# Ledger of designs, part 146: VH-VL binders against q0aze0

Target 1, 268 residues: q0aze0
Amino acid sequence: MKIILVNNRFKENTEKKAQEIAGQLSALNVEVIIDNGLDEPYAGTVDFIMVLGGDGTMLRAARRYGQRAIPVLGVNMGTVGFLSNIEINELAEYLPLILREEYSLEARMMLEVAVFQQQSLLTRVFCLNELLLRSNSPRMLSFALEISGQKLEPYRGDGLIVSTTTGSTAYSLSAGGPIADPQLDAFIVTPVASHIINKRPLVVSPEREISLHLLEEREAIIGIDGQIKMDFGAENRVLIKRAPHPLLMVNLKAKPFFTSIDRSLQRQ

## First folded at step 7 (VH-VL)

Design B4 (framework fv_inotuzumab)
Fold by ESMFold2-Fast, scan of step 7:
Structure B4 (fold): chain C 268 residues (1-268), chain A 121 residues (1-121), chain B 112 residues (1-112)
Amino acid sequence: as target 1 above (268 residues)
Amino acid sequence: EVQLVQSGAEVKKPGASVKVSCKASGYTFTNYWIHWVRQAPGQGLEWIGGINPSGGYTTYRRKFQGRVTMTADTSTSTVYMELSSLRSEDTAVYYCTRDYEGTYLVSPDYWGQGTLVTVSS
Amino acid sequence: DVQVTQSPSSLSASVGDRVTITCRSSQSLANWYGNTFLSWYLHKPGKAPQLLIYGISNRFSGVPDRFSGSGSGTDFTLTISSLQPEDFATYYCLQGTHQPYTFGQGTKVEIK
């Protein structure tokens, strides 16, 4: 068995815990690869991915490994989040189940984001939560949104979010988007500070293709899962599709989504 | 330097299966799809299907579904195409080629040298 | 399937000649973004196909400037402004917009 441990080396607790867990797994004849995010993703075949950290670390793991159809387990290191299944102090209890492959998998859709300049592909990335198009200056954007070839009336505002259902509780929620069951596959399209008051969030089929381009020269950026930023100008187009593979998330412990979100909403 | 190196020629009986390999080097293997294209004697080029090595997602031309299987081994940067229930009409040179992935075949730029598969009784 | 037809199926030419090959598709190759994935390949017996032009008109790295592409929608053209000895080959267009991706039947450029 070969496992990738994904961690953030700049957190002392996470680094020490990763080394401790690697030692425990090695004692059980498991080969361990540690991914601190500094190198290219491990290119070899692996059986399991264990993510040590908060939601941000899971988002990084999903971008690096999510398309490889490998089980991914989120282990919480003390931060509140939605993408972890167990706490670090529970890991020893669940390790035998992991090694015997006695767990269920939940498929979470991902986005495929391709940025073009005319017909030239500039970059292609995958993400678990969302793509954010936003202004990088005090001026609002004017941009075109197309859904499966249907050209919508121009958007004017600070930007737009195209989210998975998993991402419905991330930036899309903060921008006024709906809360979606992560077991559903759908795109959620949420305007950011729209100048046009009647622009509503849209929920569209995951089989649809979404494109965005600027109608005027503006300083804009594309953000991916809140971690990657790319300059976006009037010469650029972005194409958003459902990624070929969902992220396969490990369920060892019942964590009802609706109970968690309800508690979070009551806090307000 | 980008290279795609294919396995050697094969001779098979009708009804057998053949598995052709394509080993990639000189680029990030998981960033590009590998597509397979064949050319039968006296015929033009025919797209068979493709695979995303990042996760193994595949797409096949309908006439080959049920007979073709594409797999990728990221540890060796190698894609395999296995074609079963071989017929004499499957005699062809089989090529692998890389392309930026997605719904579109944008610019398949580098090609393997080709593998001749001969199906004869 | 989107049918792709090349014209002519074969032609004979001399070194220095201007050669044009046409590729016609049964439906538009523009996707909903307005992008068209039409490529041209040179193929010689015993060798792998070589990319010449992608996205209608973009020359691939290392391809001589005598090769050019043009067109839109359903009608596309490859032009060789001054044929060289190494250009005697079969040429294929490829539509990459609609699955299954389809090649034209090929155009053989023969020495006169």
Scores: ipSAE 0.000, ipTM 0.388, lowest interface PAE 14.8, mean pLDDT 85

Design B40 (framework fv_inotuzumab)
Fold by ESMFold2-Fast, scan of step 7:
Structure B40 (fold): chain C 268 residues (1-268), chain A 121 residues (1-121), chain B 112 residues (1-112)
Amino acid sequence: as target 1 above (268 residues)
Amino acid sequence: EVQLVQSGAEVKKPGASVKVSCKASGYTFTNYWIHWVRQAPGQGLEWIGGINPSGGYTTYRRKFQGRVTMTADTSTSTVYMELSSLRSEDTAVYYCTRDYEGTYLVSPDYWGQGTLVTVSS
Amino acid sequence: DVQVTQSPSSLSASVGDRVTITCRSSQSLANSYGNTFLSWYLHKPGKAPQLLIYGISNRFSGVPDRFSGSGSGTDFTLTISSLQPEDFATYYCLQYTHQPYTFGQGTKVEIK
């Protein structure tokens, strides 16, 4: 068995924890590849991906490996998060189940984001939570939103979020979007500080294609999962679709989503 | 199983046009680009362009602009490439190929069987 | 256009040999976001090209682990750790960072 162990070398002594876990796995005759975010993604075939850290580390792992249809387990290392399934101090207890493949998988949709200049593809990325279009200056944006060829009335405001249901508790929540059951497949389209009173969040089919472009020359940024930022101008267009493969998240123990989010929202 | 099935061989005279089809199956047609690549006898592979079936967006190599048109029919999961004003240099095997994606990646993965287009006077 | 040059243009090898093919681009293949789009294909006469490696170093589904890719910027390498009989073919690298997408001229791997 080969496992990728994903951690962040420079955050909260995670490299030391990763080495300890790698030693435990090696003692059980598991081959371990460590991905600390500094090198290119591991190119070989693996059986399992174990993510050590918070939600940010999980988002990075999803972008790197989410399209490979490999089971991914989030192991929390002290911070409260929504994307982990077990705590680090529970790992030894659950490790035999992992090695015997005695777990269920939960499929989480991902976004495919393609950025164009005119008709030329500039980049294509995948993400688990959301794409954020926002102004990079004090000026509000004027932009066009098109859903499966249907042109909506122009948007005016600070930006727009296109989120998965997994991302409903991230930036979309802060912008006034709904909390969505992560078992549902849907896009959530949430305006950021819209100047038009009747611009409401939209929940749309994951089979739809969403396109965005600026109507006026403005300085804007595209953000991916809050971790990647790209310049976006009037000559650019972005296309957002459901990614070809969902992230396969390992479920070793029940984690009551609605109870967890309810408690989190009470602690302001 | 992912399959791309192309139309049969064509023989055309210089100045004519040819339209090659590529029918996709085994995946969600609108989630992937289809690119066209050709190989002339004794030459290497040459990228012609591509189309995104979901948005109808196309990209063409400059030397083919004005001569090539790519279209997609989502009801039949079929992409077409039409090349006009044919020259003897256009004699080649033409392939359609699907765009494969990983993190920050675009890469043609599955290929059609190829369509031989012969341009002769 | 971005020029892509492979070396060598041809080589002779025996089963079990380690084979290294290099691909060099005329300009950096990293876009403004640091993303690099380079892939490797195996092509045999009468057959469609077959994807081996994408995004510099990622093996495509079903591709044997003897194939590996590495590199950055303008210099990229495909390595076959132990050549097998089915590996005698022409190999192409493809850059798809910049339009137009461009293939290398090919490297023919022939029986010694």
Scores: ipSAE 0.000, ipTM 0.397, lowest interface PAE 13.7, mean pLDDT 84

Design B41 (framework fv_inotuzumab)
Fold by ESMFold2-Fast, scan of step 7:
Structure B41 (fold): chain C 268 residues (1-268), chain A 121 residues (1-121), chain B 112 residues (1-112)
Amino acid sequence: as target 1 above (268 residues)
Amino acid sequence: EVQLVQSGAEVKKPGASVKVSCKASGYTFTNYWIHWVRQAPGQGLEWIGGINPSGGYTTYRRKFQGRVTMTADTSTSTVYMELSSLRSEDTAVYYCTRDYEGTYLVSPDYWGQGTLVTVSS
Amino acid sequence: DVQVTQSPSSLSASVGDRVTITCRSSQSLANSYGNTFLSWYLHKPGKAPQLLIYGISNRFSGVPDRFSGSGSGTDFTLTISSLQPEDFATYYCLQGDHQPYTFGQGTKVEIK
């Protein structure tokens, strides 16, 4: 068996723990590849991906490996979040189940984001939570939203979020979007501080194509999973589609989504 | 190990162009942005711009717009910065630096050794 | 443009001293992502800058634990708990949240 351990190179405690876990796995005849972000994504065949850290580390792992249809397990390192399934101190208990492939998989849709300048593709990225279009200045944006070629009335405001259902509890929630069951596949389109009175969040089919472009020259950015930021100007267009493959998340331990989100909302 | 190795010092006359190279090794070249930062004598660090080697997308500081061009050669894992219409105030040490995991939010980690560009008549 | 200003511009210190450098931004660096790309760099003449701290408070790989960062909003601090001989250098903060990305003017830490 070959496992990738994904950790955050910028957190020294996580790096040390990854080395400890790699040693434990090697003692059990598991071949371990450590991905701390310094190197290219491992190109070889692997059986399992173990993510050591918080939601941010899982989002990076999903971006790097999510399209490969490999089981991905989130292991919490003391950071609270929605994308981990077990705690690090529980790993020894669950490891025999991992090695025997005795777990269920939950498929989570991902976004494919393509950014164009006129007709030229500038970049293509995948993400698990959302794309955010926002102003990079105090000035309001004016922008066009098209859903499967249908042109909506112009948006005016601070921006827009296009989210997966997994992302419904991330930035979309803060912007007033609905909480979605992550077992559903849908795009959630949430306005950010809209100046148009009746611009509501939209829930649309994941088979739709969503495109955005600016109607006025403004300083704006496109943000992806809160980790990637790209300048976005009037010459740019972004196209958002369902990614070809979902992220396959490992369930070893029951995580009651609804009670977990209910507790998080009480903190607000 | 991650390394960024820059081309050697250049002396140019006002009005000329200079092209500085930055050769990357020890990581996947196309997964990281390369940014350029300069330091003029007695001054602080100044961001010039960056390039995504995957796709060749660039972003430049407005002060340099129209004078700077960044390019990437994926076959040699090398980024180039060309600055044209050189003036004496362009005399500086120019650094290339790698941006964290392809994020466009700038938090550069590894740096090249620097290239001194002197503009004098 | 978001400007960052460091205080002090220079200071004199002895080995073993606690050194504090402040970086103040002209606007809040808090963004809608919940991440803040405020970094600290050590720079010596004839050498490349070296990353010390990223994301306000996270120590980069191999950086000694005497270096720490803190702050929020517009006010950020780099602390060296016990200055060592190799720490005499110029320190820069960088805001990477708002384009154009801007460095502070630098703080030179000199031998007393």
Scores: ipSAE 0.007, ipTM 0.512, lowest interface PAE 10.1, mean pLDDT 85

Design B42 (framework fv_inotuzumab)
Fold by ESMFold2-Fast, scan of step 7:
Structure B42 (fold): chain C 268 residues (1-268), chain A 121 residues (1-121), chain B 112 residues (1-112)
Amino acid sequence: as target 1 above (268 residues)
Amino acid sequence: EVQLVQSGAEVKKPGASVKVSCKASGYTFTNYWIHWVRQAPGQGLEWIGGINPSGGYTTYRRKFQGRVTMTADTSTSTVYMELSSLRSEDTAVYYCTRDYEGTYLVSPDYWGQGTLVTVSS
Amino acid sequence: DVQVTQSPSSLSASVGDRVTITCRSSQSLANSYGNTFLSWYLHKPGKAPQLLIYGISNRFSGVPDRFSGSGSGTDFTLTISSLQPEDFATYYCLQGTYQPYTFGQGTKVEIK
């Protein structure tokens, strides 16, 4: 068996724990590849991905490996998040189940984001939470939103979020979007500080294609999962689709989404 | 072996443009951003901007926006930085460096040897 | 811009000395996920900068064990446990969390 350990080298004491876990897995005849985010993603065949960290580390793992249809387990190292299934102090208890493949999988949709300059594809990226279009200056954006060929009235405001259901509790929530069951497949389209009366969040079929472009030259950026930043100008167009493969999240332990989000919102 | 090799020294007049090249080898060119950093005589290091060779995306420090242009030629694994409307304060050694991320400068690990650009009347 | 200040600006030391360089940022360098992108570089005149430490405390490949990094939030340190002749250089910290990315002003380590 071959496992990738995705760790967070940018948080104190994570490297020592990753090495300790790699040693334990090697003792059980598991080949371990450590991905600390500094090198290219491992290109070879692997059986399982173990993410050691919080939600941010999980988002990185999903970007790197989410389209390969490999089971991904989030192991929380401290801060409670939505994308981890077990705590680090529970790993020894669950490791035999992992090695025997005795777990369920939860499919989480991902976004495919393609950015064009005129007719030329500049890049294609995948993400688990959202694409954020935002102004990079105090000036408001004017932009066009098109859903499966249907052209909406122009938007004016600070930006727009196109989110998966998994991303409904991330930036989309802060911008006034709905909380969505992450087991549903849908796009959530949430305006950011819209200047136009009655611009509401939209919940859209995952089979639809969403396109965005600026109507006026502005300093704007596209953000992907809060981790990747790209300049976006009036000559650019972005096309957003459901990604070909969902992220396959490992479920070893019941983690009640709705009671967890309810408690989180009460703390506000 | 990862290497970044830059073009040679340039002497320019105020108002001119300079184009510095950075040729990469020993890794998959399109998997890493290339960032540019300069050091003026007697000063510290200053980040200018970066480019993702996969697609040509750029991010520039705001003070250089409008004067700097970064481009990539994937067929030769070469990144170019062009700085226009040169001023005497642009006299510096210019370095290219690679980094995996565009959103953060995580670990610029390999650097070009540097290109001295002198701007004088 | 996030300001990064190094202390001291220069120091004189002898081979075998323990050297500590401090880097202080104007705001916390932890991003919204708690990740901190603080790195340290060695720079000699006529040479390219060399990565020593990234992500606060991770030693880059080939970097000797005498170099170590520590810190959190706004305060970071680079320590050289036993200074060697090749270590006389200028050292820079770099914050990579917020654009524009900013370097400290440098600390010159000079021979006594």
Scores: ipSAE 0.119, ipTM 0.656, lowest interface PAE 6.3, mean pLDDT 88

Design B43 (framework fv_inotuzumab)
Fold by ESMFold2-Fast, scan of step 7:
Structure B43 (fold): chain C 268 residues (1-268), chain A 121 residues (1-121), chain B 112 residues (1-112)
Amino acid sequence: as target 1 above (268 residues)
Amino acid sequence: EVQLVQSGAEVKKPGASVKVSCKASGYTFTNYWIHWVRQAPGQGLEWIGGINPSGGYTTYRRKFQGRVTMTADTSTSTVYMELSSLRSEDTAVYYCTRDYEGTYLVSPDYWGQGTLVTVSS
Amino acid sequence: DVQVTQSPSSLSASVGDRVTITCRSSQSLANSYGNTFLSWYLHKPGKAPQLLIYGISNRFSGVPDRFSGSGSGTDFTLTISSLQPEDFATYYCLQGTDQPYTFGQGTKVEIK
């Protein structure tokens, strides 16, 4: 068996803990690859991905490996989040189930984001939570939104979020978007501080294609899962659609989504 | 072995342009951003901007916007930084460095040897 | 813009000394997911900067264990537990959380 351990290079002691866990797995005849985010993603075949950290580390793992149809388990290392399934102190208890492949999988849709200059594709990235278009200056943006070729009235404001249902509890929630059952597949389109009072969040089919471009020369950026940032100008357009493969999340332990989000909202 | 190799020293007159190159080897060129950092004599380090060689995405520090242009040639694994309308205060050693992320400057791990650009009349 | 300030600007030390350098940011460097992008660099005249520590406390490959980083929020520290001859250099912290990315002004560690 070959497992990738994804750790958070940006937090204290994560490399030491990852190496400790790798030693434990190696003693059980498991081949371990440590991905601390410094190098390009491991290109070989693997049986399982174990993510050591919080939601941010899981988002990174999803971007790097989410399109490969490999089971991914979130192991919480400290801060409670929505994407982890077990705590680090529970790992020893659940390890025999992992090694025997005795677990269920939850499929979570991902976004495919393609950014163009004129007709030329500049980049293509995948993400689990959302794409954020926002102003990078005090000036509001003027931009066009198209949904499957249908042109909406122009937007004026600070920006727009295009989110998966998994991302409904991330930036989209902060901008006034709905909380969505992550078992549903949908895009959630949430305006950020719109100057047009009647702009509402939209929930649309994941088979739709969403495109965005600026109507005026402004300093803007596109953010992906809060981790990738790209300059976005009037010469650019972005196309968002459903990614070819969902992220396969490992479920070893019941995680009641609705009671978890309700509790989180009370504590903020 | 990861290496970033920069072009040689340049001497320019005020108002001219300079184009510095940074040739990458030992890794997949399009998987890492290349950032540019300079150090003027007696000063500290200053971030200028960066480019994603995959697609040519750029981000620049505002004070250089309109004067700096970064480009990438994937066939030669080379990034270029062109700085125009040179002033005496642009005299500095210019470094290229790689970083995996585009959103944050996380861990610029490998650096070019530096290129001294001198602007004098 | 996020400002970062190092202290001290220079210090004199002998081989074997414990050296501490601090870096203070004008605002928290943690992003919305709790990640902090604070790194430390060693720079010698005529050489490129060298990464020592990233993500507050993680040593880069090949960096001796006498170098350690700590801190959170706005206050960060680089410690050299027992200074070696090759450690006489200028040290820089870098905040990579918010553009424009900013370096501290540098701390020069000189032979006493």
Scores: ipSAE 0.040, ipTM 0.623, lowest interface PAE 7.6, mean pLDDT 87

Design B44 (framework fv_inotuzumab)
Fold by ESMFold2-Fast, scan of step 7:
Structure B44 (fold): chain C 268 residues (1-268), chain A 121 residues (1-121), chain B 112 residues (1-112)
Amino acid sequence: as target 1 above (268 residues)
Amino acid sequence: EVQLVQSGAEVKKPGASVKVSCKASGYTFTNYWIHWVRQAPGQGLEWIGGINPSGGYTTYRRKFQGRVTMTADTSTSTVYMELSSLRSEDTAVYYCTRDYEGTYLVSPDYWGQGTLVTVSS
Amino acid sequence: DVQVTQSPSSLSASVGDRVTITCRSSQSLANSYGNTFLSWYLHKPGKAPQLLIYGISNRFSGVPDRFSGSGSGTDFTLTISSLQPEDFATYYCLQGTHWPYTFGQGTKVEIK
């Protein structure tokens, strides 16, 4: 058995804990590959991915490994988050179940994002939460949105978010989008500070293809999960569709989504 | 083996422009940002700016805004830094370095050998 | 801009000595996720800077175990437990949390 241990090296105590866990797994004849997030993803075959950290670490792991159809377990290091399943102090209790493959999997849809310059593909990336198109200057954008070849009336404003249901509680929520059950597969299309008062968030089938391009030369960027930034100009087009594979999240312990989000929203 | 190889030393007159190249090999070029850092004689290290080769997004330190331009050519895995309106205080060794993250400067790990740019009349 | 100050600016040491260098920032270097981006570099004349430590305390691949980092918030330390001949150099800390990113002014470690 081969496990990737994704370590967040930028939080207190994670290095010592990662070494401790790697030692425990090695004693059980498990080969451990440590991924600190700074090098290219491990290219070999693996059986399981264990992510030590918060939501940011899980988003990075999903980008790196989410399309490989490998079970991914989020282990929280004491910071509140939505993407972890167990706490670090519970890991020893659950290790036997992990090694015997006695757990369920929850599939979370991902986005495939392809950015073109004219007809040339510049990059293809995957993400768990969202793509954000936004202005990189005080000037608002004018841009075109197409959904499965249907051209909508032009948008004017600060930008647009195309989100998964998992991402419904991230940037989309801050921009006025709905909270969605992460068990559902859908795109949520949320305008950012639209100058057209009647532009509303859209919830569309995950089988739709979404295309964006600028109608006017402006300084804009595409942001992916808040972690990747790319220039976006009038010569660029982005195509967003459902990724070929969902992220397979390990479920060892019931985690009630609706009570968790309700509690988080009520704290302010 | 990860390598960043920079172009050779340049001597320029005040008011001229200089364009320094940084050719990457041994990794997936579009997965890492390239940042530029300089050191003037007798001074410390100074971050200038960076570029995401995936899509060309740039970020520059404010004092260089309007004088620096960074570009990336994905077909040759090369990043360029052009500095315009050169002054004597721009005399420095210029380094390129890679970093995985764009939002933060996390761990610039591999560096080019440096390019000495001398600005003199 | 976040200011980063190193102390001392220079020190004299002999092979085998324990060396401690401090880096202080004008504000916390932890981001909204609790991650801290503070790294340490060794720089020699005519050579490129070399990464030693990233994320406060993590040694980069191939860096000898005599180098260690510690700290939190605004106060950070690089320690060399037993100075070797190749360690006479200038050391820099780098804060990568707050744009624009800033280096400390450097600490020169000189032979006695």
Scores: ipSAE 0.178, ipTM 0.684, lowest interface PAE 6.3, mean pLDDT 88

